# VH-VL binders against f9vpa4r286to426: the designs that were tried, part 8

Target 1, 141 residues: f9vpa4r286to426
Amino acid sequence: VIEEIKNAERVIVIGAGTSYHAGLYFSIELNRLGINSLPVIASEYYNVRSKKGDLVFAISQSGETIDVLQGIRMMRNSGAKIISLTNVIESAIARESDYKIYMRAGPEIGVAATKTFTTQLASILFILSVLKKENLKKMEK

## First folded at step 23 (VH-VL)

Design v8
Fold by ESMFold2, last read:
Structure v8 (fold): chain C 141 residues (1-141), chain A 123 residues (1-123), chain B 110 residues (1-110)
Amino acid sequence: as target 1 above (141 residues)
Amino acid sequence: QLQLQESGPGLVKPSETLTLTCTVSGGSISSGSYYWVWIRQPPGKGLEWIGSIYWSGSTYYNPSLKSRVTVSVDTSKNQFSLKLNSVAATDTALYYCARGYQYDQYRPWFDYWGQGTLVTVSS
Amino acid sequence: QSALTQPASVSGSPGQSITISCTGTSSDVGGSNYVSWYQQHPGKAPELMIYEVSNRPSGVSDRFSGSKSGNTASLTISGLQAEDEADYYCSSYTSSSTWVFGGGTKLTVL
């Protein structure tokens, strides 16, 4: 998944509610790393034209958020690859994505709405940390 | 005003198939914001989740019942259904349909319930 | 046989406070804040009283409160009234994406 993010022409990050806000943070940090990224409110997916070379990072707690699912269907049909970040194995969004990341939490971190936002952020921070390490390694050569 | 109403036979013979329907009124079953659930309550016992269905067609089942259960939706009638195969006396219960919310936050609890329908499995 | 353990019954006098326990494991009650409580009067469907451990839906009296410590959730009813006499069920959404319920607690108001 890291190589897909690094090599994408554009990373479209789609989510609803708190998932959108986690995605906005991710998109901002990707742009800071030189990775072209566009955050999208899921209900506004119709306003986004996607193409081959785009990577869609879809965030949905249930994996059943209708606007997210409809958005990834449209974008995949236009040639984009899909990465999903969800809590539910074999949900519709997970099943229809090319790559799947499942949110997991420690003993006192649950899948509740408030805990899910911090878990989403933790997953995103881990991805960013790996991207930052690989970027520094490349520059050392 | 949202209402859920269970319907089906009150008496089913052992080894036959139980089919129940839940009719949704005052709301749309095809709404992407909600998911739909079957729950039962055997006499003198607590509640047991049977299965759930989402607008996408995704279904989830209690592992103890998975081999015998099917949940489906009929959007043209605004209904969802439970089919339980090969029933036995232990399937005698009050059967409820219910609703949960899932659009932007997953709410794994049920805010609306039907009144329940008693199903007795007896020869 | 219930996945979550509740006492079979509790009782109290009008005006008193009572607490109903619900004990599970680290994969359900101890693993997330997806813990709910339902009230069921005889002949009626269950009604949601508490969600996410301690939150009340609109219209539920602040006499009802919830908490959790480790693998045990608690429902506390203060200022008991006759209409509180009912069955109470706890519920949890597990790490395996399933729902589990307690066996129920009959509350008797003396």
Scores: ipSAE 0.237, ipTM 0.721, lowest interface PAE 4.6, mean pLDDT 85
Fold by OpenDDE, last read:
Structure v8 (fold): chain C 141 residues (1-141), chain A 123 residues (1-123), chain B 110 residues (1-110)
Amino acid sequence: as target 1 above (141 residues)
Amino acid sequence: QLQLQESGPGLVKPSETLTLTCTVSGGSISSGSYYWVWIRQPPGKGLEWIGSIYWSGSTYYNPSLKSRVTVSVDTSKNQFSLKLNSVAATDTALYYCARGYQYDQYRPWFDYWGQGTLVTVSS
Amino acid sequence: QSALTQPASVSGSPGQSITISCTGTSSDVGGSNYVSWYQQHPGKAPELMIYEVSNRPSGVSDRFSGSKSGNTASLTISGLQAEDEADYYCSSYTSSSTWVFGGGTKLTVL
């Protein structure tokens, strides 16, 4: 996962609702690290023109979000690799991803997502921390 | 106006497979914002969730029935089906199909229900 | 999965307020706000009355209200009417991504 993110020409972070906001944060942080990243609202996936070399980071609590799934399918067809962050194991989005990350948040407590959002952020922060460490190591070499 | 209607045999012999179909009208079963559910109610008893199928084809089953249950969708007919293998008398119940909503976040309640179909398992 | 615990029956007179409890565990009722209530009249399918503990779908009377404390959800019906006589079922989404229902409560309007 980390290598894919590092080697990607662009990281497209796609999500819906609160997942999008988590993705937005992730995208911003990636860009701060010098990793070209584009946040995408899932409902507007069709506006994104992906290509080989792109990496799609799909965030979905249910793993069954239609726009996210359609988005990753479209982007995959263009040659993009797919990493998913889902709460539900073996969900459609997870199954159609090259790399699967499960946030293991357990069931959300409500439609107004809080627990899963927090877990998404935690997962993202963890990934970011690893990326930062890797960058530091590279700089030391 | 969304409508769900269960159909299938009202009588099934023990050890046989129960097959039920839910016909959805007034809406597309392939709509990405919904999932479809089978729920049963033994006579005089409570409700039991059997399984769910999402627009994506993803299925989720009650662990107690998982080994015997298959839920599928036929988009061409705008239907989804339930197959329950190796039925026993305890599978006698009123079987309902229902709809739920999902878009990234779950709405794990069922807003539309069929009228139910009684299935009796008897030799 | 064990069913949620509901009283087998409750009764009230017209105009009264009654409450039906639904007790689960931290893995279901206590674990989320995904608690729903269904009304079922004899010979009819269940009808969603409450979702997310306390929300009413459109068309549902404001006499129906829901709450939750700990592992127990409650359905309150105020201004009890004859048509309220029915079976009521609570439901909860579980930590295992499953649904559990209560055993049902028969409400009799005296």
Scores: ipSAE 0.792, ipTM 0.917, lowest interface PAE 0.6, mean pLDDT 94
Fold by ESMFold2, fold request of step 24:
Structure v8 (fold): chain C 141 residues (1-141), chain A 123 residues (1-123), chain B 110 residues (1-110)
Amino acid sequence: as target 1 above (141 residues)
Amino acid sequence: QLQLQESGPGLVKPSETLTLTCTVSGGSISSGSYYWVWIRQPPGKGLEWIGSIYWSGSTYYNPSLKSRVTVSVDTSKNQFSLKLNSVAATDTALYYCARGYQYDQYRPWFDYWGQGTLVTVSS
Amino acid sequence: QSALTQPASVSGSPGQSITISCTGTSSDVGGSNYVSWYQQHPGKAPELMIYEVSNRPSGVSDRFSGSKSGNTASLTISGLQAEDEADYYCSSYTSSSTWVFGGGTKLTVL
């Protein structure tokens, strides 16, 4: 999965609500690492023109967010590869993705969006740390 | 106003298949981010979630019933259905259909229910 | 039997406040705020009265309130009215991504 992110012509990050905000952070940090990235609000997926060489990073805790599912279907039909970050094995978004990353989160509690967001951020931070470590290994010659 | 109505046989013989249908009126079963559920209550017992179906076609089932249960949708009739195979006396219950909403956050509660239909499993 | 424990019945006089308890475990009521309450009049569909422990849907009277402490959730009805006579069910969404329900409480208005 890391090599797909590093080698993509563009990483499109799609999510709804708090998942969009987690994706926005991811997209900003990818650009800081020199990886071309575009954050997309899932309900506006139809405004994005994807192509072969694009990689779509789809964020949905349930894996059933309709606008995310519709977005990845459209972008996959245009030649993009799909990575999903979900909490549900065999959800629609996970099933329709080329690569699947599963986060571990308990049921939502209190202000549930906060815990969901924290878990998504933890997964994103781990991915970013691996990408940064890979860059440092390249420089250690 | 949205309304859910269960229909099906009131009496089913042991080992046969129970089929129930929930008809949705005042709204579309294909609309947006809704999911549809079946719930039952055996006499003198608590409520039991049976299974759910999402717009995507994804189905989720109570593990205790999963081997015997199928939930499906017929969009042309604006209905969703429950099939429960190989019924026994322990499947006698009031059966309810219900609706939930999910988009970006978990919302694990049901905002509309049917009135329920009693199904008796007896010879 | 039900996974959540409710009293079988409660009663109160018009104008009083009553409380219905719903006791579960750390895997359900104690583990999340996905606690809901449903009202059902005889022969009628259940109706959502409280979600996420204490929130009321639009159109539900402010006489209904919810809370929880530890593994016990509570529905409180103030200013009791004859129309409140019904069955009340609590539910919780578990850490195993399933729903559990109480056995129901019959509220009688004296």
Scores: ipSAE 0.435, ipTM 0.752, lowest interface PAE 2.8, mean pLDDT 86
Fold by OpenDDE, fold request of step 24:
Structure v8 (fold): chain C 141 residues (1-141), chain A 123 residues (1-123), chain B 110 residues (1-110)
Amino acid sequence: as target 1 above (141 residues)
Amino acid sequence: QLQLQESGPGLVKPSETLTLTCTVSGGSISSGSYYWVWIRQPPGKGLEWIGSIYWSGSTYYNPSLKSRVTVSVDTSKNQFSLKLNSVAATDTALYYCARGYQYDQYRPWFDYWGQGTLVTVSS
Amino acid sequence: QSALTQPASVSGSPGQSITISCTGTSSDVGGSNYVSWYQQHPGKAPELMIYEVSNRPSGVSDRFSGSKSGNTASLTISGLQAEDEADYYCSSYTSSSTWVFGGGTKLTVL
């Protein structure tokens, strides 16, 4: 997963609702690291033109968000690789991803999805910490 | 008004495969707000979830039946099906298809049910 | 998978209030507010009576109510009537992405 992010020409972070906001944060932090990243609202997936070399980072608690699923399918067909972050194991989005990350948050207890959102951020922060560490190693060489 | 109707053989021999189809009318199965389930009830016993399917083809199975069960969907026919392999007498039950609610995640309530179809496993 | 635990039977007289319990674990009943209840009359398909612990679908009598505390959900039927005699099942989604039912409770109206 980390190598894919590092080697991608562009990281497209796609999500809906609360997951989009988590993705927005992730995208901003990636750009701060010098990694070209584009946040995408899932409902507007059709406005994105992806190509080989792109990496799609799909965030969906249920793993069944229609717009996200349709988005990754379109982007995959263009040659993009897919990494998913989902809560539900073996969800549609997860199954159609090259790499699967599971939040393991258990069932969501609220409509506002606060439990899964915090878990999403935790996962994202962990990924970012690894990326930053790798970046530091590069600077020391 | 949404309606679900189960269909298939009412009698299956041991070791054979049980195949059932649920036909949905009055609504499309290709809706993001719902998922579709098979549930069975042995005579005089309680309800048992068999499997769930989303229109995309994503499935979830009861762990006790996972090795023998396959659920599929045909959006063109507005149907979804159940296959249960290597049946035994313990698979004798009333089989229901139903609709579940899905929004931000799967919800464990089913608001529409078929009438059920009895399947008897016997030599 | 293990079924949710319900009493095998409950009884009450007309006009009384009865409660049916549904006990699970932190991985199902205790893990979310996604508990539902079904009523099943003999020879009929189950009917959804309560969803999300305490919500009633349209058309369901307000005599039916639901609650939850810890790993135990409860269905309460007030003003018990003869037509309430049926089997009742609880259900929950699990942390393992499965659906589980209770063992069922037979309600007898005396």
Scores: ipSAE 0.022, ipTM 0.628, lowest interface PAE 6.7, mean pLDDT 90
Fold by OpenDDE, last read:
Parts: C-alpha cells; structure tokens; sequence
Structure v8 (fold): chain C 141 residues (1-141), chain A 123 residues (1-123), chain B 110 residues (1-110)
C-alpha cells in the first residue's frame, strides 16, 4: 500500500458523504508530502479522467456505495490501481480492490457517521505516519 | 410508487427447500442506494431478519440461518428471491420482503414492505 | 440473538398518551441510534413509524415520537386515537451488523 502511494503519479481519493470528508483530509495531507492527490466526491466520479499510473484510494463505510464502486470500476478500466478503506469485510468495493484496508470500526452508531469518520481518520493518519517515516529515511540517505 | 409483492408456495414439507420471490414494481431493483431484505414473522411472534441483498449483489445473512439461506436477484424480472433449505416447523411464518437504504452509511430500517406471504411447514 | 423486550400489551383511552418501551443491550439498543419502530395492524404488513430513535418518516403523524435512554428505547403516542390500535415492534441494528426486533406490543384503545 505504501509503495503504491509513493510511486503513484497521482492519488485519487474518492468517497461519499462523511467518507468524502475523510478523503479530503487525506488528499490535503498527501499533497503536503509532495504526493499529487485529487479528492473526488463519489457522485461526480465521471468527471475524473484517470490513467495508468494513477492510484485510487476509495473510502467507504459500507463498501457498497454505488458511486464509489462505479468510480473505481471506471478508473480501474483506465489502468489505475485501487486501494480501499472499508468497514465491512468482503464488501463489493473491498472485493474489487487491489489492496484492502479494513478500518474495523464495527457498526456505525448513526447516520452522522461520527464513529466511522474517527476510525477513517485513524487509518489515514497511520498511513500518513508511515509515509512521513519513509520520507525521513530518504532524507537520511 | 414502489410496491413489493411476495409469492411462493404456502405449504412446504419438512426437509424441503422453501423458495419465495419478491416482485418489485415502481422502481428498479438494480438501483443503487438500496438493499432488499427478507423478514419473517412466526404466528403470534415477533419479526426476524433473514437476509439482505444489495444492488451490487452482495449478500448478508442472519447468522442463525446463514447455512440454509440464499438470497438472489433477477434483474431481468425485477425480482429477488429467498431460498431456505431443510425447513422445519419452526420455519412456519409470514414472510415479508422489504426495502432498505444505504449510501456509504447504512440506514438499517425498512421503509417499504410487501404484504407478506404465509408459509406453513407441515407434513 | 435474543429479541428486544417489549411489554406484551398497553392500553389507553382516546386522547391519552401512552408509552411503549423497548429494552435491549449495549450491543443493540444501547450501542447505536439505529432504533426503529413499526406499526402493524391486524392482517397488514408493518409500517415504519420511527427511525433512528426519534425521526418520523413523511406521512407519519407527529403524535408518534421516539426516545432512548441507555438500553431502553421508547415510543410515545400522544392524543391516542382508535386507529392507533395495533401491534408495535421495535427494531435495532446490532454490533454484529444484524437486525433484532422486539416481541411486539399490543396497543388497545379503550
């Protein structure tokens, strides 16, 4: 996962609702690390033109979000690789991903999705921490 | 106006397979953001969730019934079905199909229901 | 998984307010706000009356309200009317990503 993110020409972070907001944060932080990233609201996936070399980071609580799934399918067809962050194991989105990350948050407590959001951020922050560590190692060489 | 209608045999023998079909009208079963559910109600008792199928084809089952249950979709007929294997008297119930909503976040309530179909398991 | 606990029956006179309780555990009612209530008239399918503890679907009378405290959810029907006579079921989404229902409460309007 980390190597894919590091080597990607662009990281497209896609999500819907609360997951989209988590993706926004992730995208911003990636750009701060010098990793070209584009946040995409799932409902507008068709406005994004992806290509080989792109990496799609799909965030979905249910793993069954139609726009997210359709988005990653479209982007995959263009040659992009797919990393997913989902809460439901073996969901449709997870099954169709090259790399699967499970947030393991358990069921959400409400539509406001505060629990899921927090867990998504935790997962994202962990990934970011690893990326930052890798950058530091590179600087030491 | 969305409508759901259950259909199938009203009588099934023990150890046989119960097959029910829910016909959806007024909306596409392939439409995203929805999942389709089977729920049953034994006579004089409460409701029990059996299983769900999502637009993606993903299925989820009640753990207590998982080994015996299969839910499927026929998009050409705008239907989804329930198969329950090895039925026993305890499977006698009014069987409902229903619709739920999800879009990234689950909304685990059912806003549209069929009228239900009674299935009696008896020799 | 065990069913949620509801009183077998409640009764009230027209114009009164009644409350139906639904008691679960920290794995269901107490674990989320995914509590819903259904009304079922004899020979009819259940109808969604309350979702997410206290929200009413369009078309549902504002006489129906919901609340939750701890592991107990409550449905309150104010200004009781004859047509409110029915069975009421609570439901909750569980920590195991399943649905559980209450045993149902028969409401009689005197």
Amino acid sequence: as target 1 above (141 residues)
Amino acid sequence: QLQLQESGPGLVKPSETLTLTCTVSGGSISSGSYYWVWIRQPPGKGLEWIGSIYWSGSTYYNPSLKSRVTVSVDTSKNQFSLKLNSVAATDTALYYCARGYQYDQYRPWFDYWGQGTLVTVSS
Amino acid sequence: QSALTQPASVSGSPGQSITISCTGTSSDVGGSNYVSWYQQHPGKAPELMIYEVSNRPSGVSDRFSGSKSGNTASLTISGLQAEDEADYYCSSYTSSSTWVFGGGTKLTVL
Scores: ipSAE 0.753, ipTM 0.909, lowest interface PAE 0.7, mean pLDDT 94

Design v8
Fold by OpenDDE, fold request of step 24:
Structure v8 (fold): chain C 141 residues (1-141), chain A 123 residues (1-123), chain B 110 residues (1-110)
Amino acid sequence: as target 1 above (141 residues)
Amino acid sequence: QLQLQESGPGLVKPSETLTLTCTVSGGSISSGSYYWVWIRQPPGKGLEWIGSIYWSGSTYYNPSLKSRVTVSVDTSKNQFSLKLNSVAATDTALYYCARGYQYDQYRPWFDYWGQGTLVTVSS
Amino acid sequence: QSALTQPASVSGSPGQSITISCTGTSSDVGGSNYVSWYQQHPGKAPELMIYEVSNRPSGVSDRFSGSKSGNTASLTISGLQAEDEADYYCSSYTSSSTWVFGGGTKLTVL
């Protein structure tokens, strides 16, 4: 997963609702690390033109979000690799991904999806921490 | 107005396979905002979730029935079906089909129900 | 998976307020706000009355309300009417991505 992110020409982070906001944060942090990233709200996936070399990071609580799934299918068809972060194992989005990450959040408590958002951020922050460590190692060489 | 209607045999012999179909009208099964479920109710008893199928084809089953249950969808007919293998007397119940909602976040309640169809398992 | 625990029966007179409890575990009722309530009249399919602990669908009387504390959800029916006589079921989505129902409560209007 880390190597895919590091080697991608562009990281497209796609999600809906709360997942989109988590993706927005992730995209911002990736850009701060010098990794070209584009946040995409799932309902507008058709406005994105992907190509080979792109990496799609799909965030979905249910793993069954129609716009996210249609988005990754379109982008995969263009040659992009797919990493997913989902709450439900073996969901449609997870099954159609090259790499699967599960947030293991369990059922959401409220409509605001704070529990899911927190677990998404935890996963994202972990990935970011590893990326930062890798960058530091390169600087020391 | 969305309507769900169950259909299938009212009588099944032990060890045979129960097959039911839910016909949906007034809405499309292919809509990505919904999932479809089977729920049963033995006579005079409570409700039990059997399984769910999403627009994507993803299925989820009650662990107690998973080994015997298959849920499928036929988008061309706007129907989804239930197959329950190796039935026994304890599978005698009123079987309901219903609709749920999801879009990234779950809405794990069922807002539309069929009228139910009684299936009796007997020799 | 064990069913949620409901009282077998409750009763009240017209105009009174009654409450039906639904007790689960931290893996279902206590683990999320995905608690719903269904009303079922004899010979009819269940009807959604409450979702997400306390929300009412359109068309459902404001006499029906829901709450939750810990592992116990509650359905309250105020201003009890004859048509409220029915079976009531609670439901919860579980941490295992399954649905669980209560055993049902028969409400009698005296």
Scores: ipSAE 0.730, ipTM 0.902, lowest interface PAE 0.7, mean pLDDT 93
Fold by ESMFold2, look of step 23:
Structure v8 (fold): chain C 141 residues (1-141), chain A 123 residues (1-123), chain B 110 residues (1-110)
Amino acid sequence: as target 1 above (141 residues)
Amino acid sequence: QLQLQESGPGLVKPSETLTLTCTVSGGSISSGSYYWVWIRQPPGKGLEWIGSIYWSGSTYYNPSLKSRVTVSVDTSKNQFSLKLNSVAATDTALYYCARGYQYDQYRPWFDYWGQGTLVTVSS
Amino acid sequence: QSALTQPASVSGSPGQSITISCTGTSSDVGGSNYVSWYQQHPGKAPELMIYEVSNRPSGVSDRFSGSKSGNTASLTISGLQAEDEADYYCSSYTSSSTWVFGGGTKLTVL
């Protein structure tokens, strides 16, 4: 999924409530890395026009957040590809995405795995750390 | 006021299929970020989660019952239903429907319950 | 057979505090902040008393409190009253995205 993020013309990050705030952080850090990104409040999805070349990064712990589901459906119909970050393997958002990242795919013994915002941030930080490693490989020292 | 009401047969023969319906009134089954749940309680025993369904059509089932259970929604009637195949005496229980909420954060608890309907499995 | 272990019964006198335990594993109670407690009076549907281990919904008396330590969650009722006589169930949302309930505890007010 890292290559899709790096090669997207724009990364649209969509979430509701707490997931929106995690997505906002992700979008800010993506822009700092030179990756064009737009954070979107899920209830306002209808104000965003997506196209082929856009990548939608959808954040939902349950994978059933209705505004997120409606948003990714609209954006997919406009040609965007969908990456989901969820906690539930067969949720609607996961099933309707092109690429799937699961927050609980790691160790299931950690306390952080049960806190929604902390778990989302940990997943986002891991993705960002991999992207940073890829950028360092492109620089000569 | 939101209300949930279970309905269905009170008596089912062994090996047959139990079908129950929960009618939702005072609210829409297809609105918001609610999910709809079946829970049962055998006489004199504790509660057991059976399965859940979201507005999206996504279903989640208790692994111990998954091979025999189906939960479905009929939005035109504002109802959701339980089918339990191949019933036995151990399926005799008080069956409840309930509602949960999930919008942005997990809220995996049930805030509205029906009054329950007793189903007896007997030949 | 419930996944979570509760005592079958507990009793206390009016004015006392009692505690009901709910023991599971690291994959449910130990690893989850989604422990809830339900009160069920005879002939009535269950009612949510505690969610997320220790939170009370609006309208629930502050005599009810919840906690957990390791793999055991606890419901404590202080200032015991006759109306507290009921069955109590714990529940957890597991790391496998399922709900499990305890077997229930009958509280008798002496």
Scores: ipSAE 0.424, ipTM 0.748, lowest interface PAE 3.2, mean pLDDT 85

